# Designs tried in a protein design chat: VH-VL binders against MLP-like protein 328 (MLP328). Part 23

Target 1, 151 residues: MLP-like protein 328 (MLP328), of Arabidopsis thaliana (Mouse-ear cress) (q9zvf3)
Amino acid sequence: MATSGTYVTEVPLKGSAEKHYKRWRSENHLFPDAIGHHIQGVTIHDGEWDSHGAIKIWNYTCDGKPEVFKERREIDDENMAVTFRGLEGHVMEQLKVYDVIFQFIQKSPDDIICKITMIWEKQNDDMPEPSNYMKFVKSLAADMDDHVLKA
Short names: E, the ipSAE of ESMFold2; O, the ipSAE of OpenDDE; V2, 0.75 times the mean of E and O plus 0.25 times the DockQ between their complexes.

## First folded at step 11 (VH-VL; framework fv_remtolumab_arm2)

Design w4 (from v4 with heavy chain W103S Y104W; at its last look DockQ between E and O 0.85; V2 from the best seeds 0.81)
Fold by ESMFold2, look of step 11:
Structure w4 (fold): chain C 151 residues (1-151), chain A 119 residues (1-119), chain B 107 residues (1-107)
Amino acid sequence: as target 1 above (151 residues)
Amino acid sequence: EVQLVQSGAEVKKPGSSVKVSCKASGGTFRSYAIGWVRQAPGQGLEWMGWIIPIFGTADYAQKFQGRVTITADESTTTAYMELSGLTSDDTAVYYCARYGDYSWGMDVWGQGTTVTVSS
Amino acid sequence: EIVLTQSPDFQSVTPKEKVTITCRASQSISRYLHWYQQKPDQPPKLLIKYASQSFSGVPSRFSGSGSGTDFTLTINGLEAEDAGTYYCHQSSRLPYTFGPGTKVDIK
């Protein structure tokens, strides 16, 4: 039963892995200013902006459609990785598992990659694989790049 | 374009409960939070709680925790707020409002439902 | 819960003058602050979202500014129809909260 899987991709970014990581780890409140065509709002449900285990609610536009998503995050400072574990939302109607890991890796003084790992499992065999959500999160990482450099 | 229409005014006795409905039309219901806000006579606005229909769970202000239940029915595009253990302090106009698409502003409001808790 | 305060509680203003209303949050709310106008016996109306973005159909005399903990609503050239009560509202953290309101009357 091939109803689950893992997508992995790399997005080339510029600048400092630490600054990019901090944006995703601790500064989600800045996302509407930076990439408002994707992310219209983020609010704290539980915890703090920079807390391991915090729960946040996102409203965003995916494929031209407004969606909402509730996640709990895991922070891994040693690997500069943050995991968004899906709890509720449009995506969770299609998937019973949706975990997205953003890891920031310095390749040279001005070049980094964001390694995106998406662990997923469909609600049932009739659901599509989440390739549209992988494309979406890749776009978030790519479009945030310029804003981190300018901030 | 979204419109919110609330149920009519109610007069209730102390100790009873009230359930106010908020029917949405003209837009997508399940994707947007519906909040509940009340206003006692001559006083300011109080946020009571909200529900995002697709989540199926609500969040409440601490003041109302344990007395308020907010629900949503996607099939009728209707949100509900039920407040129990009524006292005269609960006499107010109760509004529902939809959170918009940018940074959670309340961009559409119901007309309000007056609840009077008689002595 | 995040406490919002507003200043002043009340002001009476000559038409065509500038009105300034402040809202202060007990902790940083970034730009997640919204302004509403309420006239007697009416539901509130959204004026400014996300600290400074004018909502659709709102006259240009209304503007908002600020971030973090200190926010300002400005009415540049008060008109008679602007009399009412103005509330700030934060959406940075649940549970959400409102400021206590500022009543604006025409002098």
Scores: ipSAE 0.759, ipTM 0.905, lowest interface PAE 1.2, mean pLDDT 92
Fold by OpenDDE, look of step 11:
Structure w4 (fold): chain C 151 residues (1-151), chain A 119 residues (1-119), chain B 107 residues (1-107)
Amino acid sequence: as target 1 above (151 residues)
Amino acid sequence: EVQLVQSGAEVKKPGSSVKVSCKASGGTFRSYAIGWVRQAPGQGLEWMGWIIPIFGTADYAQKFQGRVTITADESTTTAYMELSGLTSDDTAVYYCARYGDYSWGMDVWGQGTTVTVSS
Amino acid sequence: EIVLTQSPDFQSVTPKEKVTITCRASQSISRYLHWYQQKPDQPPKLLIKYASQSFSGVPSRFSGSGSGTDFTLTINGLEAEDAGTYYCHQSSRLPYTFGPGTKVDIK
């Protein structure tokens, strides 16, 4: 079993890369309404909602279990990429490093791809690989599609 | 059903410290924040701080920074609030409350603990 | 910190009348605004969560509306047992804060 790694996946989405990027960059407060079955709450711990370096805390449900996640946000407007740097929470009990990057790429006038990169390192060799969390974040991107299109 | 049960009333001298406990039962503990709110006689509600047990560290309102310490013991599912340097202005009912999630607010409250500071 | 204000400070209302309480935030808090009811010698009780969602067990006469900076709690047909103080509370950003409260008495 690997002790560290990088998962990469592409999720096909509809519409505008700019709109999807805006949702993840600046409209996190809409997540409980948009995908409430995944995200139940989010709050600002430090910084502003749409600021680079901001610290946010999330309530979410993964594999049917309520969990908490604290992350530091990085914003890359040039590449329409948002990075969630894991700081604390349930996932960080098993992982020393947990960074998730969402990048939105326009492929055609009506189609985009969300490239998800997950960089991870186990706390120790006894911890499981975070494949379940990769599935989780993929589902977030996919389920947000309908709500972005309706906006 | 989730319940929060607080420790009993306290009478303290100025300059002393008080530690109030909040025992949670009937649900998960480590995933949901426990907040502390106080209310002086005839006054409104004042947010003091909170702790998310899995994080182990607390956040405080600036007014109480350096004077309040909030902790949580997962093994006993109990949260604590310790306030030092007490003055008569700290006379109040102190409540613990659970945040179900950040979109819910505080959905479960303790019964309150009266703290009286007098010479 | 985010400052919450409420209006009015006090209302004396005849039973069955409509009661309106407003809460204003110093900056946008989206829908992360909650309403509490407190009666004498009791802890506060959650009435409305996330601006407009009624908490479990809350009578239908209570409703909430608003988004951003301006919010309203409405009681359609005040009952005698509704006497108490109502507080708004934001959970958008730390530190969390309360409004000053609105006291509602029954005539």
Scores: ipSAE 0.848, ipTM 0.932, lowest interface PAE 0.7, mean pLDDT 96
ESMFold2 (binder alone), look of step 11: mean pLDDT 91; pTM 0.942

Design w5 (from v4 with heavy chain W103S; at its last look DockQ between E and O 0.92; V2 from the best seeds 0.76)
Fold by ESMFold2, look of step 11:
Parts: C-alpha cells; sequence; structure tokens
Structure w5 (fold): chain C 151 residues (1-151), chain A 119 residues (1-119), chain B 107 residues (1-107)
C-alpha cells in the first residue's frame, strides 16, 4: 500500500555491542567467511574498510537469487550505528530510496540488540514493499551473532 | 553452466581502435561482473577493468583509463571492450572473464582474442 | 593500486616434489587473494579462491594459505601436467591487480 516508509525491528544478540558494531562498521571483509551462504563477496570501490563515506559493492543471495548492491556508508560512533545508503543494484530497481541503519545497543552485560531501521521509497506505486529485504537484513544480523561471539 | 565466447582475432594499425565482444550463455548475465584481462606475448596478466551489467558502469585500471571503454548489452548478454589509440605495445591476447563473486575470483574465462597492432 | 609480488619468478622441479609459491600484497587484502594456472596458449584457470578454497575440479595436491599480505600456493606432489605459470590476483579493492607470475617447469 505505502509508496514510502520506515521499517524498524530489533534483533536480540549476545555479547558486546562494541564487538558487533566493529564487525559491521569496519570488518565487512569478514562477512563471506562468516556468513557465506548470505554474503558471497564485498569489495571496496572507494575509501577503506573502516572509513566514513566509503563505497562498497556487495555480492549476496536473497531468496535464492544472486544480487549485487552498491552503497555509501555513514558511520556514527557515538550511537554505534552504521548506515548503508543504497546507490545501485537489484534493490535500487525496486526502490529509489533504500537506507539501512544498524545500531548496536548494550542492554545488559551479556545482552544487546541490533536495531535495524530501513528507510525506503518505491520506484513507482506498482513495486512491492521491501519486506523481503527487511527479512534478509534481519537474518544477516542474527546469523552473524554466532561468529562475532567466537571472535 | 556459464560460457563466454569472444570475437575473432584482429590485425590493426597504430592509432586505430579495436572492439572485442564477449557473449555469455548459460546463466544470469546482469548480476555478475565481466572483467577484461590482457596478456602481451611472453608477459603476465594485466587487469584492464570490469563492468557489472545491472550497474551499467565500468571501472578501469589506471593504466587504461581514458583509452578503454567497457560496456554490456543485457538484451544480447554480451560485454564489449574497446581500446583506442592503439600502439604496438597493445599487441596481446585479450580475455574476458566472469566473477562468480568478488571473493572467489574469475571462475569462467573466454577463449581469448588475439589483437595484433602493426604498422 | 595494490601491488602484488611473487616469489620465485621461476622454478624447475622434479616430479613428485613439493612446490611453494608466495604472493605478497602491498597492503592488507584480508583473504581476497586468488590463484590461477595458465598453460601456453590457453586462458588462465582458477585454482584457489579466497586464499584457501579449492575451485571445483582442482586436484587436491593444490592448496592455498595466508591472509593479510602474505599468501602461499602449495603443490604437494608435483605432476608433469602442472607445468605452467601461476598468478595471484586480488579482489579486495578496485582496481584489481595480478601478480607478475611464477613459471614452473618440470625437470
Amino acid sequence: as target 1 above (151 residues)
Amino acid sequence: EVQLVQSGAEVKKPGSSVKVSCKASGGTFRSYAIGWVRQAPGQGLEWMGWIIPIFGTADYAQKFQGRVTITADESTTTAYMELSGLTSDDTAVYYCARYGDYSYGMDVWGQGTTVTVSS
Amino acid sequence: EIVLTQSPDFQSVTPKEKVTITCRASQSISRYLHWYQQKPDQPPKLLIKYASQSFSGVPSRFSGSGSGTDFTLTINGLEAEDAGTYYCHQSSRLPYTFGPGTKVDIK
């Protein structure tokens, strides 16, 4: 129904918010090794792995289909949040706005949440809402939890 | 399975251009990068650039920036590499290759296209 | 651009012996290093992807290791058909690059 909107969800994780944040902020190069069934590759187009404003290209599988995505990231260390702003790719054929914010919040010594905010706008009224992409990014956060804990 | 078939050998004069085609079959074309690699006689491999067809834009090695144009046509599942301002140093075999993903390298290669530049 | 170097430039090796080829990157490329074999007048063939993962159909005698800046390709029990030139290739950051190659001959 809606042509634009904001999805918000929380994924419960374990351990240190700082360690989880570091993984998403600075260590995307580890994603293929950690969750290779979701993320097959990440490469630097501009900047560095850990730099604000860097541009990266992601190769991933969503609903069994290979996709590619180019994003510019924004880093907010004070809130332990990283934003992936969509530039190009399969998702941008469906959406003209696709910003995904991952924020890591310590709730207790051993419990954290990953708050995922997805800001989106359809390319046109006939495109589907990005519920499958929200499901996908939730699964990334959930499946990465095990690998961050082991690190 | 994915296959890449390139256009035939060419002989060119200095100062001209060459355009090599690379037709893909047996897979999804738009999602995978097609890279271009050349090899001069007796020399190593040189990465020239690539294109991800769904993006429609290419990235180039600095050595070739300004002389090379890489494009893709989704309707024919064909990538192209055009190199201009040819000199004898451009005599080489030119390969196209597909990236399965960026962490896995080039998993499918074309047969190569020999370009000879002679005066 | 990230520069890759290889050692040695050339090896002449008796069959059944172990071959070790190294690749060094000018900056960290994590595990985004791939190995290719090329025989004369043929396109390169992917052997090892992502530093240590054997590509489909590659004999088990080929293995890779390393992360960061230092990587090794090992051929454990060299066979005559393994003669050729071996290249490393990085996909950590654009533009991508190749190492200069290591030629392996059989004695």
Scores: ipSAE 0.664, ipTM 0.885, lowest interface PAE 1.6, mean pLDDT 92
Fold by OpenDDE, look of step 11:
Structure w5 (fold): chain C 151 residues (1-151), chain A 119 residues (1-119), chain B 107 residues (1-107)
Amino acid sequence: as target 1 above (151 residues)
Amino acid sequence: EVQLVQSGAEVKKPGSSVKVSCKASGGTFRSYAIGWVRQAPGQGLEWMGWIIPIFGTADYAQKFQGRVTITADESTTTAYMELSGLTSDDTAVYYCARYGDYSYGMDVWGQGTTVTVSS
Amino acid sequence: EIVLTQSPDFQSVTPKEKVTITCRASQSISRYLHWYQQKPDQPPKLLIKYASQSFSGVPSRFSGSGSGTDFTLTINGLEAEDAGTYYCHQSSRLPYTFGPGTKVDIK
């Protein structure tokens, strides 16, 4: 098995890339209400909610288990991309590197894709690959679609 | 059902330190933050800090920075709050409480620990 | 830090009357505002979470509303057992903070 790697996937979404990007960039406070079955809570630890370099802490449910994640946010407005740099939490016990990038790309007037890139490195050779976390983040992007469209 | 049980009342001299324990039972420990809140006689609630056990490090209110230490022992599911340099102004009931998640408040509380600082 | 204020500081009301308590935040906290009830010699109890969600076991006469900076706790038909002090609390940004509290007495 690989000790490190990069997962890339595309999730088809509806509507405006700008609206989806705004949700992930600046409206994280809406996540518990929008997709509460995935995200239960979020708080700002350092910085401002929509600032580059901000640190946030998340409560979420992955594979039926409550977990915690601390991340440093990077914002790329030019490419409508947000990066979650993993710092601490359950996933970081498994992984030394865990970076997730969401990029929103307009394909047609009513269709977009969310390109998800997951960069990972195991803490050690005995840890499993994070395929379950890739599935998790894909589900986040997909399930947020209906909420963004209704907004 | 999750429960928090705190250590007993303390009487301390000025300049000394106090360490209060908070034993959690009935649920998971490492994933949910334990906060500490104190209340001086006849006063309101004051947030001191919290710890998320899996992180191992605590966050503190500015007022207590450098004087308070919050720790957690996952093996015993016990959180601790140590306050040093005690003065009479630190006389209060100290509570531990669990945050269910960051979107909600503190849903489970300890019974409180009375700390009296007097010469 | 985010500063919370409450109004009024104190009120004495007759049973069955409507009670309204307001909480204002110094900056937007979205819906991360919670309400606690505290009775003498007891720890606080969570009443309302996330601005408007009733906590388990809380009577239906308690309700919360608001978002951003202005929030309200309402007791529709005050009962004698509702005497106590009510606190708002924000969990949007560290350090978390409490309002100063509103004391409610029964006439």
Scores: ipSAE 0.760, ipTM 0.911, lowest interface PAE 0.8, mean pLDDT 95
ESMFold2 (binder alone), look of step 11: mean pLDDT 92; pTM 0.943

Design w6 (at its last look DockQ between E and O 0.89; V2 from the best seeds 0.76)
Fold by OpenDDE, look of step 11:
Structure w6 (fold): chain C 151 residues (1-151), chain A 120 residues (1-120), chain B 107 residues (1-107)
Amino acid sequence: as target 1 above (151 residues)
Amino acid sequence: EVQLVQSGAEVKKPGSSVKVSCKASGGTFRSYAIGWVRQAPGQGLEWMGWIIPIFGTADYAQKFQGRVTITADESTTTAYMELSGLTSDDTAVYYCARYSYGWSYGMDVWGQGTTVTVSS
Amino acid sequence: EIVLTQSPDFQSVTPKEKVTITCRASQSISRYLHWYQQKPDQPPKLLIKYASQSFSGVPSRFSGSGSGTDFTLTINGLEAEDAGTYYCHQSSRLPYTFGPGTKVDIK
């Protein structure tokens, strides 16, 4: 069994890469309203809502269970990429490293892809691989599509 | 049904410390933040701080930084608020409350309150 | 910290009249604004969550609106039991804060 790894997946989306990037970069406060079945809450702990290095705390539902996640945000405007550096929470009880990167790439005038990279390391050998969390973040990107398109 | 039950009234001397407990029952504990709010006689509500049990560490309002300590015991589903260096200005009713789904929906369950009186 | 203000500070209202309470934030808090009702010798009770969502068990005469910096609590047809103090509360940014409160009396 692997003790660490990197998951990479691409999620097809519609519209503008810029609009999707803006949502994840600067409009996290809209998430509970947009995809409430996944995200129930978010608050800024340190920094500003759209600032590099900001710390946020999330309430979400994964596999039917309410969980909490604290992360430090990294912003890469040049590549339209947002990084969530895991600090604390339910997922961090099983993972020592948990970094999720969302990158939005325009493929055609009406089609984009969200490239999701998940870098992980187990707390110990007895912990499971975080495949369920990869599935979770994929669903976040996919379900946000409709809301971004309507905006 | 989720309930929060607080410890009883306290009478303290200036300079002493007080520790109030808040027992949660009827639901999950570690995933929901417990906040502390106080209210001086005839005054408004004042947010003191909160704790998310799974994190184990608390956040405080600046006014109370260095003087308040909020902790949580997951095994007993009990939160604590300790305030030191008490003065007459700390005379108030102290409430614990639970944030539903973290902060986005406010504090939906409240304790009954604990009266703390500081007098010489 | 985010400062919340309320208006008015106090109002005395005849039963069945409309009551409007305003809460203003020093900076945008999106919809992370909640309304509480407090009666004497009782803990506060949640009325409206997330700017406009009624909490369970709250009468339909209570409603909330607004986003960003300006919010309003409306009581359509004040009842005698609605006497008390109403507080707005933001949970957008730590430290969380309360408004100063609006006292509503019945004439």
Scores: ipSAE 0.715, ipTM 0.899, lowest interface PAE 0.8, mean pLDDT 95
Fold by ESMFold2, look of step 11:
Structure w6 (fold): chain C 151 residues (1-151), chain A 120 residues (1-120), chain B 107 residues (1-107)
Amino acid sequence: as target 1 above (151 residues)
Amino acid sequence: EVQLVQSGAEVKKPGSSVKVSCKASGGTFRSYAIGWVRQAPGQGLEWMGWIIPIFGTADYAQKFQGRVTITADESTTTAYMELSGLTSDDTAVYYCARYSYGWSYGMDVWGQGTTVTVSS
Amino acid sequence: EIVLTQSPDFQSVTPKEKVTITCRASQSISRYLHWYQQKPDQPPKLLIKYASQSFSGVPSRFSGSGSGTDFTLTINGLEAEDAGTYYCHQSSRLPYTFGPGTKVDIK
């Protein structure tokens, strides 16, 4: 049973990598309208919706349970990647490190990949590996696909 | 359903502190933000700050930064607001309120209010 | 901090008539704007959430609209029980804020 690790997965999406990246980079205020069964709210704690280093607070449902999460984000426009670095929340009760990177890669004119990298470390050996959280973030990317295409 | 019950009215002297409690019942506590809002006689509503009980920290309006401490106790499902350095301008009704599931949706449950009177 | 303003400060309205209250934000708050009604000696009550969504049990005569910086609360067919003060509230960015209120009386 590992105490730290890195999960990587790829989610096939449609359309433009740039538009998908913009949604995750700059437009988190749209998430409750687009995927409200997952994300019920996002508010700005520090910075702006599109600022590198901004801090945002998320209210979401994971496995039928309400959870909250505070993160600081890092913007990497060269690679169309945004990193959410965990600061506080339900997930941080289990993990001392929880960083999730969403990178959007154009594969063909109408096909993209969202590469999700999760870097994690348990609070202690008794905590579970964060496989449910990886499943959750994969679902966010997959379910957002239709809503970016409609924009 | 969720109910918020606040501590009783208080009369305080200038320069002292007041601590108001807000007991939540009938629902999940730790994942929902509790906000504190005050209203001076004949005046509008002022947002003072909030806490999400699972977080270790609260956030405050700038006007109250340094004078207000908001805390939560998960074991008793109770939030607290303490205001120090009281003046007559702090005479008001103090409300606690719970934000709805996705705080983007405002405050859906309110306490009955606690009247704090500051007089010499 | 995001400043919210409301117009008008006060409105005296004949029953059955339409009431319109506006709220303006100092910067965009998307749809994170909520409306409350407060009657004398009572806590506020949530009416409209997320700019235009009616809260549970709120009469259909109440509606909200707007996004960005300009928002409107409409009471279509004022009833006597609707007298009170109406506040807008933003939850887009901390610290959150309220508008100054609009008092509505029955003429």
Scores: ipSAE 0.732, ipTM 0.896, lowest interface PAE 1.2, mean pLDDT 92
ESMFold2 (binder alone), look of step 11: mean pLDDT 92; pTM 0.939

Design w7 (from v4 with heavy chain D101E, light chain S91T; at its last look DockQ between E and O 0.84; V2 from the best seeds 0.79)
Fold by ESMFold2, look of step 11:
Structure w7 (fold): chain C 151 residues (1-151), chain A 119 residues (1-119), chain B 107 residues (1-107)
Amino acid sequence: as target 1 above (151 residues)
Amino acid sequence: EVQLVQSGAEVKKPGSSVKVSCKASGGTFRSYAIGWVRQAPGQGLEWMGWIIPIFGTADYAQKFQGRVTITADESTTTAYMELSGLTSDDTAVYYCARYGEYWYGMDVWGQGTTVTVSS
Amino acid sequence: EIVLTQSPDFQSVTPKEKVTITCRASQSISRYLHWYQQKPDQPPKLLIKYASQSFSGVPSRFSGSGSGTDFTLTINGLEAEDAGTYYCHQTSRLPYTFGPGTKVDIK
């Protein structure tokens, strides 16, 4: 019975790792227009859209239920990775640690992967493992693909 | 449907404080942002701050930072706004309002609470 | 914090004519701008969300446009019941802010 763990998955995407990374790193304000069935809103709590250490509040739908989430991000330009560190929200009622890393890796001129790493720890043993949240963030990456290509 | 019902009008002396309540009914309380907006007579709308009850902390406009406290009580589905150090410039109607289901604009408003600061 | 300005401050308009109200933000707010109508002694009512999306029950004569820093509310064919004050409101970043308002009166 694991009270903490790490999930890793890869999502195949098309195009440029740099353009996908920029979307997740700097352009979260575009998410409602691009994937509005998942993400209904993002607002800046502290910092700027592209700031390391910025705090943002997200309103999203997971498993048909509206949820809110407050995160502080860490930017790692060397590895084209952005980490969303959970601070507050529905997910934090289940987890005391919830960090999601999106890393974009160019595989060929037109093919990339988004490597998603989720580091988590349950609030207590009665909480479920966060497999539903892993499914959710995978779908965000997959569904954003076409919108990065169009822009 | 969601309704927001506010406490009644208040007359206050300068230097005192006021605490306005906002009772929510007909919806989910903990997940929606409740904002507070005031309007002095003949003036425009001023955003004071908000709370998302599940977060447990509020955010405030710079003008009111240090004087306003916004709280929420999930057991009574009631939000509160307390403003301290009152002056005559604080005479206004105070509204609570809910941001929409996916918190875009303020789609449900309380009836308003008139606070008069005199003498 | 983000400053919103509106123009004009006041507009007196003949019924059936077009009303245009602008809102300008001190920095980009994407499409996170919302429009409200307020009549005397009433709470404001939401008209337009996300710059251009009509809220439920809002007559089709109301429309919004813009993105970034420049936004417009249009009333195409003003009716007597549309008299009131119109406010823009941004939710791109905390703390949120309102514009100063535009009063629309019927000639």
Scores: ipSAE 0.687, ipTM 0.890, lowest interface PAE 1.4, mean pLDDT 92
Fold by OpenDDE, look of step 11:
Structure w7 (fold): chain C 151 residues (1-151), chain A 119 residues (1-119), chain B 107 residues (1-107)
Amino acid sequence: as target 1 above (151 residues)
Amino acid sequence: EVQLVQSGAEVKKPGSSVKVSCKASGGTFRSYAIGWVRQAPGQGLEWMGWIIPIFGTADYAQKFQGRVTITADESTTTAYMELSGLTSDDTAVYYCARYGEYWYGMDVWGQGTTVTVSS
Amino acid sequence: EIVLTQSPDFQSVTPKEKVTITCRASQSISRYLHWYQQKPDQPPKLLIKYASQSFSGVPSRFSGSGSGTDFTLTINGLEAEDAGTYYCHQTSRLPYTFGPGTKVDIK
């Protein structure tokens, strides 16, 4: 059983890579309205909402359970990539390292993909692999699609 | 039903410290932040800080930084607020409140603890 | 920190009249603005969360609106039991802050 790893997946989306990137980069305050069944709240702990290095705290529901997550944000405008570096929370009790990268790539005029990379390391050998969290973040990207298109 | 029950009234001398407790019952504890708010006589509400028990560390308003310590004990589902270097300006009712799972609204409040600082 | 202001500071209102209280933020807080009611010798009670969502058990005469920097609490048909002080509260950015409060009396 692996103690660390990297998950990579691609989620097909519609429209503009730029619009999707903007949502994840600068419009996190809209998440409760857009995908409230996943995200119930977000607050800025340090920095600005759209700043590199900002720290945010999230309230979310994963596998039917309310959880909290503190992360440090990294922004890569050149590659339209946003990184959530895990600092504290329920997932961090399981994992020592939890970094999630969302990259938006335009494939055609009307189609994009969201490349999701999850870098993880267990707190110890008794912890499970975070496959459920990968499924969770995939669902976030997928469900945001309709809301970005309507904007 | 979630309830917060605070410790009793305190009378303190200037320069001393006070520690107020807030016992939570009727629901989950570690995933919901506990905030502390005080109110001086005839004045408005003042946010002091909060703690999310699972994080274990608190955040404070700058005004109280270095003078206030907020902690949480998951085993007893109790939050604490300790304020040191007390002066007469610290005379107030101190409230603990739980932030809800949506939008961080404070939906459950303790009954308040009166702290009087006098010579 | 984000500074909240309220208007008016105080108003005395005849029962059944409409009451309007405004809250302004020093910077955009999206919809992370909440309204509380406090009566003498009682802790505050949550009325409206996230700018416009009524909390459980709150009478329908209470409503909230606004986003960004300007918010409004409205009481359509003031009742005698509505006398008290109302506070806005932002949870967009730490440290969280309260407005100075608006006192509402019944004539």
Scores: ipSAE 0.858, ipTM 0.935, lowest interface PAE 0.5, mean pLDDT 95
ESMFold2 (binder alone), look of step 11: mean pLDDT 92; pTM 0.943

